# Ledger of designs, part 39: VH-VL binders against o60147

Target 1, 175 residues: o60147
Amino acid sequence: MLEKNKYLYIFRHIQTNQVLLSQGNVLKKTALFQLPYPLQKPVAPNGMRPAKLRKDHWVPLLKVEFPNESMFQSVFMQLLNYRKYRSVQPLTSDLLKLPIPVRRRKIMRQEVPNTIADLADILNKEKFPENSVRLQLSDKSDSEYADWPPSVQIDSEEIKLSRGFREKTTVDEAR
Below, E stands for the ipSAE of ESMFold2; O stands for the ipSAE of OpenDDE; V2 stands for 0.75 times the mean of E and O plus 0.25 times the DockQ between their complexes.

## First folded at step 1 (VH-VL)

Design e10 (framework fv_tiragolumab; at its last look DockQ between E and O 0.02; V2 from the best seeds 0.00; counts 0 for: pae O 10.9 > 2, placed apart)
Fold by OpenDDE, second read of step 2:
Structure e10 (fold): chain C 175 residues (1-175), chain A 122 residues (1-122), chain B 113 residues (1-113)
Amino acid sequence: as target 1 above (175 residues)
Amino acid sequence: EVQLQQSGPGLVKPSQTLSLTCAISGDSVSSNSAAWNWIRQSPSRGLEWLGKTYYRSKWYNDYAVSVKGRITINPDTSKNQFSLQLNSVTPEDTAVFYCARDTYDESAFDIWGQGTLVTVSS
Amino acid sequence: DIVMTQSPDSLAVSLGERATINCKSSQSVLYSSNNKNYLAWYQQKPGQPPNLLIYWASTRESGVPDRFSGSGSGTDFTLTISSLQAEDVAVYYCQQYYSTPLTFGPGTKVEIK
């Protein structure tokens, strides 16, 4: 139970590339509240907060292991704040020069790299002990979206994906 | 069927704030496949795009330079609507105001509100 | 900003005859990467909002009669009503949505001769 509290999982939606933060390896329905719109019935259009969590639509993006729950909580809250802050930022001049539909498509692709960059920035500011934070990515190339502080140890192995749930374990594979 | 219903006062005094609301039915203000616009029409300026708001994992606003600094377009997800606020109005701002939807892929305005005549007069 | 112009300002056409409206953009609204023209046409009747007729310069919106057609590319575009009907009396606008700010033409009034 305590071990669960020191793990940050970030999930991405397989279609919209939206990002949800999770405490622990199981994506809970309460995570949907991270989306800035109310629950609506029936099924919400693409990109909206759905009435029910479709776990099969979400895949793990990365896993972060912190030394303790306090560090996790700090980073978790900061990530949420970063997302809110970013939502009020204007579009870059370069994006505005593109045709509107093209711009919109590019915007949709920014959620994942922005979240990773946010995480790195937060960890850089926190200045945790060296190699005290373990980062595992579903795609190791995603680590290139940011410079990581010495506190972060990036695992060589990619996270085993399990849609909407948890990292696959040996036990899970046996089921 | 998607419909837009506008509401707000039709008379505003100079230097005051023009406020309009556009209620959405049949779609969501937070739709990833839509953007929500305000456009005005006058004999002197013709059809003029003012700005838009849209959600793509986060909220974005685009404003026309002609009204930038005075304009705010805000979504209200709880009411599934979006609003227009135009500050420091002058008689030059008198126009019929429309809310309109454009689509993610096409960006043409396929759905329009009924229009609201807003007269700026002392 | 991309400035849109139209010609003529007004057009009177007999019922059943062809109506042709021209639109010009100050800059190309053709995106080379997808070869699409970010140009739309609208019909507006008195007391009503504009109604979308054509997008991507030549694609008819759903429900739009076949007599309406759009053509052109780059900076020069044309809306054609092959056989003018009584219900087609309106003002027609072109609009670019290539870049912000989105801009409209001044409109062309179509009347029955």
Scores: ipSAE 0.264, ipTM 0.713, lowest interface PAE 1.3, mean pLDDT 88
Fold by ESMFold2-Fast, scan of step 1:
Structure e10 (fold): chain C 175 residues (1-175), chain A 122 residues (1-122), chain B 113 residues (1-113)
Amino acid sequence: as target 1 above (175 residues)
Amino acid sequence: EVQLQQSGPGLVKPSQTLSLTCAISGDSVSSNSAAWNWIRQSPSRGLEWLGKTYYRSKWYNDYAVSVKGRITINPDTSKNQFSLQLNSVTPEDTAVFYCARDTYDESAFDIWGQGTLVTVSS
Amino acid sequence: DIVMTQSPDSLAVSLGERATINCKSSQSVLYSSNNKNYLAWYQQKPGQPPNLLIYWASTRESGVPDRFSGSGSGTDFTLTISSLQAEDVAVYYCQQYYSTPLTFGPGTKVEIK
């Protein structure tokens, strides 16, 4: 049963800094399709192993509270579109000349600042009411990747990593 | 089991385009955990990597500088295969051509095609 | 480009004895952030494609006998066959995958004395 939701939960992978977007405080296996670089290699020699979601490898990056479901859905879809657009751009010549592991690490590490910048850009384009969007981060210094509009209020309390996202859990399939 | 099967003409005339195909079974050419490579082997140059194609939300390719400008590697998702086109061939391009898979984590080649001998002569 | 060299060009070893093959890269293939060497070893028998033996310089591919081992770091690498068997007669190649273009060594031929 779908509930109208006004929260966007953003997770960061502890080893790679790759980012996953979620409409719930619990990651679904389907969220892994957001990743350009999968975290689990196929089982040699057949390559047909299903991906597994390791929930303990993902920590909160930020939580966004919107005043209503319509604003949430608009921002969420735009953020997915920004991520899709970034993934289909050609690699720059500067990136292509880097050694393979350096290039890959640089691309993955940019997901956190890129996601923050994209979120801020979307919110700056939308004219939401003053202080209507609440942003809570696990590390408040990450807010410095962007300039925020008057519609955004940054929570003074950071997300405690030991608790993850404390909102009601939606149970979905994960393996 | 993942297998790669190569096909294409074994004889090409100088200045023509060499075209080879590698059919994939047991995996998808658009798998985001794999990349699909072409490698050639000749007595004079040994093993030489030519390039690869891979799917990460869109198709990408990387080519060796030595063949960049006359090489194209293209996937065909409907047939689950990928191809090599090498333009303006010379007798120096005579080699056994292999297709091979590498994975996102390694770029070591764990699966290889059987090889195709291509002779470039008049 | 990273140039790979191997020594010796050819090696004759008696059955049951140790075979040692060396590989050198013109630049380091060690990535300091993960402390991994981007170096692989392949075995090629006549009429067959190369077969992956070792990756990450020292990790044995699944199904590869434990008599094969890889060692080394940075620019200097070694493949060791601790007790040569008849089926080990082949040409052995090292390969770097640190930087494009990916490059292979010229090969070392291993034969029985």
Scores: ipSAE 0.148, ipTM 0.642, lowest interface PAE 4.3, mean pLDDT 84
Fold by ESMFold2, look of step 5:
Structure e10 (fold): chain C 175 residues (1-175), chain A 122 residues (1-122), chain B 113 residues (1-113)
Amino acid sequence: as target 1 above (175 residues)
Amino acid sequence: EVQLQQSGPGLVKPSQTLSLTCAISGDSVSSNSAAWNWIRQSPSRGLEWLGKTYYRSKWYNDYAVSVKGRITINPDTSKNQFSLQLNSVTPEDTAVFYCARDTYDESAFDIWGQGTLVTVSS
Amino acid sequence: DIVMTQSPDSLAVSLGERATINCKSSQSVLYSSNNKNYLAWYQQKPGQPPNLLIYWASTRESGVPDRFSGSGSGTDFTLTISSLQAEDVAVYYCQQYYSTPLTFGPGTKVEIK
């Protein structure tokens, strides 16, 4: 029964605009498994799954605060399901006509708006109490990708952290 | 348990609009894990996918090129249904029409309506 | 458009014997990004809608008997009925869902000899 605040952290890749979902404010290597895998052996295709997590390449996109673990888990699992659904959909003839690198880039560029829209769709369908869910964005204009339910309070202050969701401490001298 | 129940007229005159409805029970037309399709079957064409509608923060439609410009698929969330309108029909549109669901688990058509024979003739 | 073909058009098989149906796509339906073959098989009996048997080329739908199996990859696929039963008399269709428009094979009629 213990209710503890739970946070959803969403990161964007600075170059490809790929998106990673995280339960913690620091990405774990295992988050890379959210990205498509092209072969049975690890291969890092152009913009699909990097061989290594470069934490300096992933920046905050948004943070969501839920009042308890149950709400967080419901939304987190649904976001993963929306992503899976998109990954198995038939390709359109317009996409098939594009060279593979161009096609891949076009698909990846849609992941930021798609993820934001997915989140809003899930929250609109869930009957959470008014103002029970706090949303903070790195760029407040990104909220315009979706219509938000009364349960969501959008923070007026943008995320201002340098490279992650943690505040930086003074770097010790290592010379 | 999900079921699809079709309704609509079985006889349509040439140049008119064919209109069918598919009622959904056990699922929602706005389900975030499903899409709602129309498929027809005739001796000359076999099974032919016509298009689908689905909801992901807004409504989307995908239509087969062969019928694009004549086809409209509309959801009705209040009745939990989706419809097919096919304009300017000819005798070549005579077929058994099916509604069908696909889901993210399978991406194939796992649930089908009972079928409606639509004859286009004077 | 991806054209689907099937062979044979029709076949007659003795009860308890193996039936083999082939399906060929004009383009590969294997998507390298997820290593899945976007290929399904359906059974249709007279007066009934099609019934899903196999998806992702080889995965049986829930409730489908284990005598039905799918195999193949890329452009060449096979549906096998290992021991034909009387209730298996039907028309069988393959279908690609790799790209739009989604397309079906012309069907293979299976009868008891």
Scores: ipSAE 0.275, ipTM 0.693, lowest interface PAE 4.5, mean pLDDT 84
ESMFold2 (binder alone), look of step 5: mean pLDDT 93; pTM 0.952
OpenDDE, look of step 5: ipSAE 0.000; ipTM 0.559

Design e11 (framework fv_tiragolumab)
Fold by ESMFold2-Fast, scan of step 1:
Structure e11 (fold): chain C 175 residues (1-175), chain A 121 residues (1-121), chain B 113 residues (1-113)
Amino acid sequence: as target 1 above (175 residues)
Amino acid sequence: EVQLQQSGPGLVKPSQTLSLTCAISGDSVSSNSAAWNWIRQSPSRGLEWLGKTYYRSKWYNDYAVSVKGRITINPDTSKNQFSLQLNSVTPEDTAVFYCARGEDYSGYDYWGQGTLVTVSS
Amino acid sequence: DIVMTQSPDSLAVSLGERATINCKSSQSVLYSSNNKNYLAWYQQKPGQPPNLLIYWASTRESGVPDRFSGSGSGTDFTLTISSLQAEDVAVYYCQQYYSTPLTFGPGTKVEIK
């Protein structure tokens, strides 16, 4: 959200458990560039449609509300840096010994616990005021992947998404 | 459309380094949905995968155990190409070498024209 | 390593007749979690690189004629050409992409009888 850009949304893929970070409650196609393993085969040039984001395949994992935009930006950028760091690390010898599809599934399954652990690590290092950060989880048990600082309030209320909201195009903005 | 064009010498002496280049058009060598492979073909070994290079925020290489330790596959993003270097060649390395685009989930959908490399004294 | 074998080594078939070639892997290339067989088929004509026909054992690549079909699961796979045409004279290879190193079968030569 631009006018109240203090919310972080994190989405999970229903089949692969891969994770996408979003600065708003609408997931954008460009978020797919965060994924190390593409969800589908590259499109052949033989008149097949370009791959697109299937929003119905992604569900909210968690939502974080920060007291202000500065705190949101700091945490969001640090999460992107943690994710980037993880993506460039060499695969362990244990993983390299596994068949390719087993290896990919194991890596993808770890994105949910890794993202939650990274978020908690960042929040533990920041000195935010007590009870100033609101964390909502779609599955409350996911909070157990980390120890949370006193700045965090954990809620189990349903994460609400905009009904029928779509990304504005240049045409939409002109009209 | 995607095209792969190979270049390099077709004759190498035993113990020397075999060097080939594959130029890419219609796709980027740093595309995160592609991997760039070298495969060779000979009567004695048939089709043999040698290795690949691919970009996922960082460059990675995977090599077949049979050539690991004497093979290097390197991308060149400025020229949109990738190369093969195979050290300490023997007559048993004589083969037609192919570059190919492929991912683990799609097979090899685009191939270079092939380069016959003969290793002889 | 996964070893791939093909049978027969060569096959002579009359134009318009069915050609069937078999491929076996030394271990399963079926990933049960997604129910996919990591198996591809290639066609190679003299002086040309291999051309992808089939991936995931039975999915036909774009532009490949309907007469080509793949079947099988686990360790046993078949490529069928329902009505052989002159342009189908080639060597056919199976390949597993389940485990590194990626490995190919020795090929089956299809020729006109």
Scores: ipSAE 0.000, ipTM 0.511, lowest interface PAE 13.1, mean pLDDT 80

Design e12 (framework fv_tiragolumab)
Fold by ESMFold2-Fast, scan of step 1:
Formats: structure tokens, C-alpha cells, sequence
Structure e12 (fold): chain C 175 residues (1-175), chain A 121 residues (1-121), chain B 113 residues (1-113)
């Protein structure tokens, strides 16, 4: 059985703070379809190459280990649903008063706390067995964005400073 | 207009595999706003969700615990349809089976006509 | 699993009168971060598949008559038919889509008095 089918990898963009979900520890360019707002277009020389995923612009936020693939799939699906729903929600009057660039920056900056809160909400709802879900963060202080259920064990080790949870694979390089 | 059309046998013997197909018109089975569900209905269990398949950069499946291990729901992008396979059926699996589309987190808005499946010797 | 219950099991209402159906979930289906209830209502007539009436607890599906309305939040929900018509004779089901497995209520049969 593939061990990675038990893992959820979450990345954040170093400039915008937008979040991407991944089943593998290497991001694929198809993950960009999760984003509600377009990333700043890269300056492409000669305009000859299509936009590509810049793996060095994404850093690990957290990694979740589930006891089995069924629990992983349930939580992963619900996170994608929650995130898509947030992207189509009507904006509050407070946000509508802000200029478009300021408004989008404020919304994007909230994706990290929102994703962590969403994950905790899903895990609290599911009532999985005690200590069955292992959470490893790049910055343990990010765990304070939510109240975690007894099913969650927060790993004492933070994720190493390598960006993108990088594995040395040419096969998974996006372009 | 989106329509779902079901096909498959109405009679299945105990221990055999039940196979049903749901053909989609007016939408793509790989639409990233849709999820494709199988539900069954019987007097004893009422409406019972069995599982779904959906495309969100790759294909995913979710199955109800009650049928997990003997159920498979598969999309077929070339034929624009999805299927249900339920292994090792018993008379307790006798039910009307429905396929249905979930659209963009807004419930199941389109349903197939239903197929009565009787499991009997 | 989230267990759905409905009351009453059956309801007889005169034409033009109000019908009220209740639904309870064993766990809250309100997602606090977006303040939305993951609750739908379906109508099923004999020999037909269920038909979606309401989603997000209170949003009416396109094409559904204004006499149908949904209300409630968290664990307690209500479907109201303000003025019962002959074509409204059916079984009505609530359904949660907050978590898998998706679950339905046992149904409420609405009949003409």
C-alpha cells in the first residue's frame, strides 16, 4: 500500500500567503487550480513559455498523517470543499469598502489561519480515535489558530526548512 | 439540461456482482464542480448513500462504511458515464438504486430514473 | 455517522393550509467559519426519484415554488409549505452533507386531509 496515501501536505506561498493542498510532498502544477485568485504572472522572457509552478515560492505549512487512506480522503475532500466554498462566498461590507488590491491581499493573508481552522473543524467533527492523527508543522505557533480534538497529536519536531517538502524527483517537476 | 440515464440488470443472484451504469448528458463526468453519487432506497434502510466519485485535479472516491470493501464506483470519461459495482450481493441488497449529481456544494440537483434491483435465487 | 431524525412521521393537511416538517441532526451541521448549514431538503413522489427543494438549509433550488421555505440552524431545521397544493403530496427528506457518509432522515409523508 503507498504510505503517501495516508498523508496530506499543505503549502503556503511566500509572497501571497495563499495555500495549496497536496497528496504528495512535491507540488504539481495542477494544484494551482485550487487558487481562487491568479498569482502575479512571472516575467517570461520572449513570452515563449507558459506559466509554471514555481516550487521555490511555496514552503511547507504542515503535514498531516492519517491512520488510513479512507480517513485521509474524507478529510482531504472536505478541506477542498471548504476552501472552494470560501472563494465563492459573498464579501462582507467591511471588505467591500477596501480597494481591490488591498481587499485581495487581506483575504489571501487569511488563508493560512483559515486552512488551519478548517482542518481542526473537520477533525473535531469526525471524532477519530484518540491520538490517531499526527500533525507536523513548520512553525508550531500556527497550531494556535485552532482548538484541536483528542484525535490529534502535534509532533514535537517541526518540518525541516527545505521548501516545498522537496524530494529529488525529476518526474514531479512542474512545467 | 443535464440528464442521468441508468442501465443495468434488475435481477442478480446472491453472491454475484451487481453492475449499474449512469450515463450523463449535458455535463461532463470530469466537471470540477460536480460529484457523482450512488444512493439506494429500501423499506428497511430508507435512503442510503453508498458513495461518490469526483474529479478535483485527480479522481477521488468516497464510500459508505456499510459497503466499503465490496463497492467500486468508477468514472469513464470517454463514454461520459460512471458505474457502480457491488460484490457478493445478498437479498438484503434488494433496493431501488439511484445515481445523482452533487453540484458545487448545493445538494443533489439531478437524479437518474432509478433501477429496481432484486437479489434472489 | 450523523443521524438524521424527522417529525412527524406523517402529516395530514387541508388544501391551502400550512404544513411544517421538522428535522434534527445528531451533530451540528453548521460550519462556524462560513456560518453555513450543510442541510438539504428533498421531495419524493411515488415512482420518482427525490427532487431537490432546498440547500444550505434555506436556499430554494431554481424552479421550486415560493411556498416552500427552509429555516433553522445547527441541529434543528424546519421545512414549511405555506399553502399546500394537491401536487405537494409526497414524502419529504432532510439530508446532511456536512460529513461522509452523507445521511438522510427517515422521511415525513404529507397527505391531504
Amino acid sequence: as target 1 above (175 residues)
Amino acid sequence: EVQLQQSGPGLVKPSQTLSLTCAISGDSVSSNSAAWNWIRQSPSRGLEWLGKTYYRSKWYNDYAVSVKGRITINPDTSKNQFSLQLNSVTPEDTAVFYCAREWDYEGMDVWGQGTLVTVSS
Amino acid sequence: DIVMTQSPDSLAVSLGERATINCKSSQSVLYSSNNKNYLAWYQQKPGQPPNLLIYWASTRESGVPDRFSGSGSGTDFTLTISSLQAEDVAVYYCQQYYSTPLTFGPGTKVEIK
Scores: ipSAE 0.000, ipTM 0.463, lowest interface PAE 18.8, mean pLDDT 79

Design e13 (framework fv_tiragolumab)
Fold by ESMFold2-Fast, scan of step 1:
Structure e13 (fold): chain C 175 residues (1-175), chain A 123 residues (1-123), chain B 113 residues (1-113)
Amino acid sequence: as target 1 above (175 residues)
Amino acid sequence: EVQLQQSGPGLVKPSQTLSLTCAISGDSVSSNSAAWNWIRQSPSRGLEWLGKTYYRSKWYNDYAVSVKGRITINPDTSKNQFSLQLNSVTPEDTAVFYCARDSEYGSGSFDYWGQGTLVTVSS
Amino acid sequence: DIVMTQSPDSLAVSLGERATINCKSSQSVLYSSNNKNYLAWYQQKPGQPPNLLIYWASTRESGVPDRFSGSGSGTDFTLTISSLQAEDVAVYYCQQYYSTPLTFGPGTKVEIK
């Protein structure tokens, strides 16, 4: 609880590249409401299954550490607003000419670069103190989707967790 | 079980607007796993898909190029239904109109259909 | 647009015999990334809406008898009725859902010989 609300955990779906935002290191089922396209398909066309959270299908994309809750909340709210803005924009003619499955896959794949670009844009506008925001990525090349302000320090160590931000087991600690 | 019930006038004059409604039971018009379609059938054109509306974080519409610019498909979440408006109709628009659901698994295959409405465009 | 064609236009088959209907698409409806054919088959009886028989080219819809089967890949597809029953007299349509606009074949009428 003491360090609650100063970390933003961003997850990527292993197959679709869709992105989920979380205030905690464990995804809640309600996070699935962020997705424009459901991940689990019905067993048959006449039967629909509710989306189910498969924690093993979500891997870390990046973790953002803020110096305080106020800065975290400002950036998190703005990021949600950017995502909402993107969701209400009309589809481009380039997307409309594509086959339905290709169109959906392309939209889903763009969530990673879009989220990273949106985060960088927000941080550039906020003018936070130098080195006050720490980014840790699973793949440092993803940082190349944006130009980062002086307020951002990118951690040299990548996130190596395979199942969300799950903590190491005693087996992992055995080295 | 999902059921689709159509309503609307069966006779429309040339140049007027054709308006039909499809009422949904057994599913929600805002279901993230469904899309709601209008299809027409005539001897000259056969089965012809006109367009769809669906909810994925926001409402989307896809329309066939042949009717784009004079077609509107709108959901009504309060009444759990969706409608078709086709402007500037001609006798060539005479057809049996069907509403139909596609599900995500069958991404464009239609598992439930309305009963159909014959619309005659005549003076 | 993807153009769908069907052959024959009409088919007369004796009760208990095999009926074969062909469908061709002007472009492939096979998506290589998931290896699925975006192709459905429908049955339509007079005065009724079309009824979904098969989706993903070969998957039977729930409640559809085993005598109906779909096969094919890419641009060439077949609907087979292994042993025609009296209630199978109808018009059969193929449909692609690979790209918009979604398009249907012109239909094949199946009648009893």
Scores: ipSAE 0.000, ipTM 0.485, lowest interface PAE 18.1, mean pLDDT 81

Design e14 (framework fv_tiragolumab)
Fold by ESMFold2-Fast, scan of step 1:
Structure e14 (fold): chain C 175 residues (1-175), chain A 121 residues (1-121), chain B 113 residues (1-113)
Amino acid sequence: as target 1 above (175 residues)
Amino acid sequence: EVQLQQSGPGLVKPSQTLSLTCAISGDSVSSNSAAWNWIRQSPSRGLEWLGKTYYRSKWYNDYAVSVKGRITINPDTSKNQFSLQLNSVTPEDTAVFYCTREGDYEYFDYWGQGTLVTVSS
Amino acid sequence: DIVMTQSPDSLAVSLGERATINCKSSQSVLYSSNNKNYLAWYQQKPGQPPNLLIYWASTRESGVPDRFSGSGSGTDFTLTISSLQAEDVAVYYCQQYYSTPLTFGPGTKVEIK
């Protein structure tokens, strides 16, 4: 049937710099399962309440357009695997020197550069056609976290948060 | 296998310095995959982590806030051991002291035999 | 600081019966990116140092008998001894290693009835 899910939407948290991956231009509450740390304080002494999705606290980081759904799915799955791999690696000597809460803040702040570097690494290992993958960033300087292969073209126009209605003011779905 | 053996005096007077050593066998005190801790145990405070020393290109120390300013934990690579120095002790410092090893995460897979230190006049 | 609590303070169980010990943390010790609970259990017999029993809430340390199991996630954890033996008389402590300062529970004493 129709080609679907050829866009990867990546969001960042305005306070923590944590990153969420999405197959759609609107974040769903289930995306919060990607977060290592809850954004909300505990409700009860013996438990944590689930994080509430506050859409106004998440802004677009970048949008990736793939030539087809199979390439999208391959890259998306590999990116999730890179994130999982990073989470289980031994702590570096610099991180071990820091108190655990300070380590967590530093780890969270690295999610944007790490996600961009991981995406570029995946795209460099894949043999995609020239100019077949299009990147549109909210801040083009974020592209400098990586070296991109010839398969990637970076859109000169940045993502705008205030361009028309909700469906047109941020990242737009291809479908 | 890894073994930790403690030594030091079991009695120290108030205001003096408490000093203990922990000898390591089966691992290196300068191992990049280990850290070396002191923990004390008393009826009033239970198990209380005091601090650690570890080597990652250079030596580092982490200390609990409750003893920060009175505590020094030092490695001795030539003897493959590490020590605890706790200054200006009071009777409230009376406890069984343990040295421990941690790996990449802060749970403790090997413990010394323990040393009861009594602080009294 | 993450505060650890344990219940009950003491427990008397007959030989061969199940012992259940509870541990609660004031904050979640689950790290969602690796799906691991930063929670360990120790056994301390009279006159001995604590001995590591379980780490990552449910992983048994090498050499620890199958009758010991850990379960739970987030803030609520349980240590179970499926069939108590005489050598299991001890105080059991939970410990979180999610956040500094590292903190231990106050302990649960297990005795034979």
Scores: ipSAE 0.000, ipTM 0.466, lowest interface PAE 15.0, mean pLDDT 81

Design e15 (framework fv_tiragolumab)
Fold by ESMFold2-Fast, scan of step 1:
Structure e15 (fold): chain C 175 residues (1-175), chain A 121 residues (1-121), chain B 113 residues (1-113)
Amino acid sequence: as target 1 above (175 residues)
Amino acid sequence: EVQLQQSGPGLVKPSQTLSLTCAISGDSVSSNSAAWNWIRQSPSRGLEWLGKTYYRSKWYNDYAVSVKGRITINPDTSKNQFSLQLNSVTPEDTAVFYCARDIDYYEFDPWGQGTLVTVSS
Amino acid sequence: DIVMTQSPDSLAVSLGERATINCKSSQSVLYSSNNKNYLAWYQQKPGQPPNLLIYWASTRESGVPDRFSGSGSGTDFTLTISSLQAEDVAVYYCQQYYSTPLTFGPGTKVEIK
């Protein structure tokens, strides 16, 4: 119907695989606060703020359609809470042994499998009606990072990607 | 221009807590582009990084293994400053203490003016 | 831990002449994925905090005179002052930021001959 915000979009960075969550098909600058480290070193080390959100560096990872806004809000808030929980956990001794740039790369690369696993865990916990949640991925193999509950229907059609898409445009389906 | 100004007592007795403060001007202690560090310098150890605090949606701390368990670095957003508490000090902790900013990659600029802390009975 | 060493311990150079300071890391500080060396140089004058001169082994900090240059890669690094000025009398430190704990060299004292 005319319910707003029944879609969750998850984006990944094309180089780092860091993940951003969005309440729709557009990313806002404030989404960068989800990241533990800035993506770019400031140009002036003495207090210049980080570079603006580069929309052309982020591509959709997956899209979730919920039956209503209440279910969307519940899952979205829980997913943000899971990400915050992960960010405050002590680093394992294995990670601490790695050089700082290698450690950051390992942590960043795990965001895709971790986010997908967290999403599935939340959906398993919530016990939504059968086939009520629709999942569409850019790469269907990413669905294998988790076991999905009966409430989830995975779309056979993948999201078509266009790098450099504008903030208020949808994913380009033409090729 | 970002500037760091240090304050705190220069003399501490063994077994007590060493406490220093670093006041920030020209940037916010909650800036998501910066981290706030403590470094000490002594003839025996040279320059030694102690730890940092930084804000990225939540406050985080990283501490050097050599002082982990004795050290706390805390921000104060209302006063735009951050502090160092080092517990159970010994004469071996005598050093000049510096606060310093880094922007993601541990290149330290600017530095505070430094505070000589002497630990003696 | 990555151990940093510097040579020489002290260096006397005539005004206007070249000063060369060496820094060695016990392990490589080059990250192959971005081809960057996680190595910085600092200058410390008596009674002052260290001042950042160079980062990424060879990138000069804003406001640092062009007589200062950094070179090297992996484990062996050099700071060069092409024409020593009176105000350059100081102790110079290298620092790696490749891994924790962050470590500094022991310093090289530069004096006028």
Scores: ipSAE 0.000, ipTM 0.488, lowest interface PAE 15.3, mean pLDDT 79

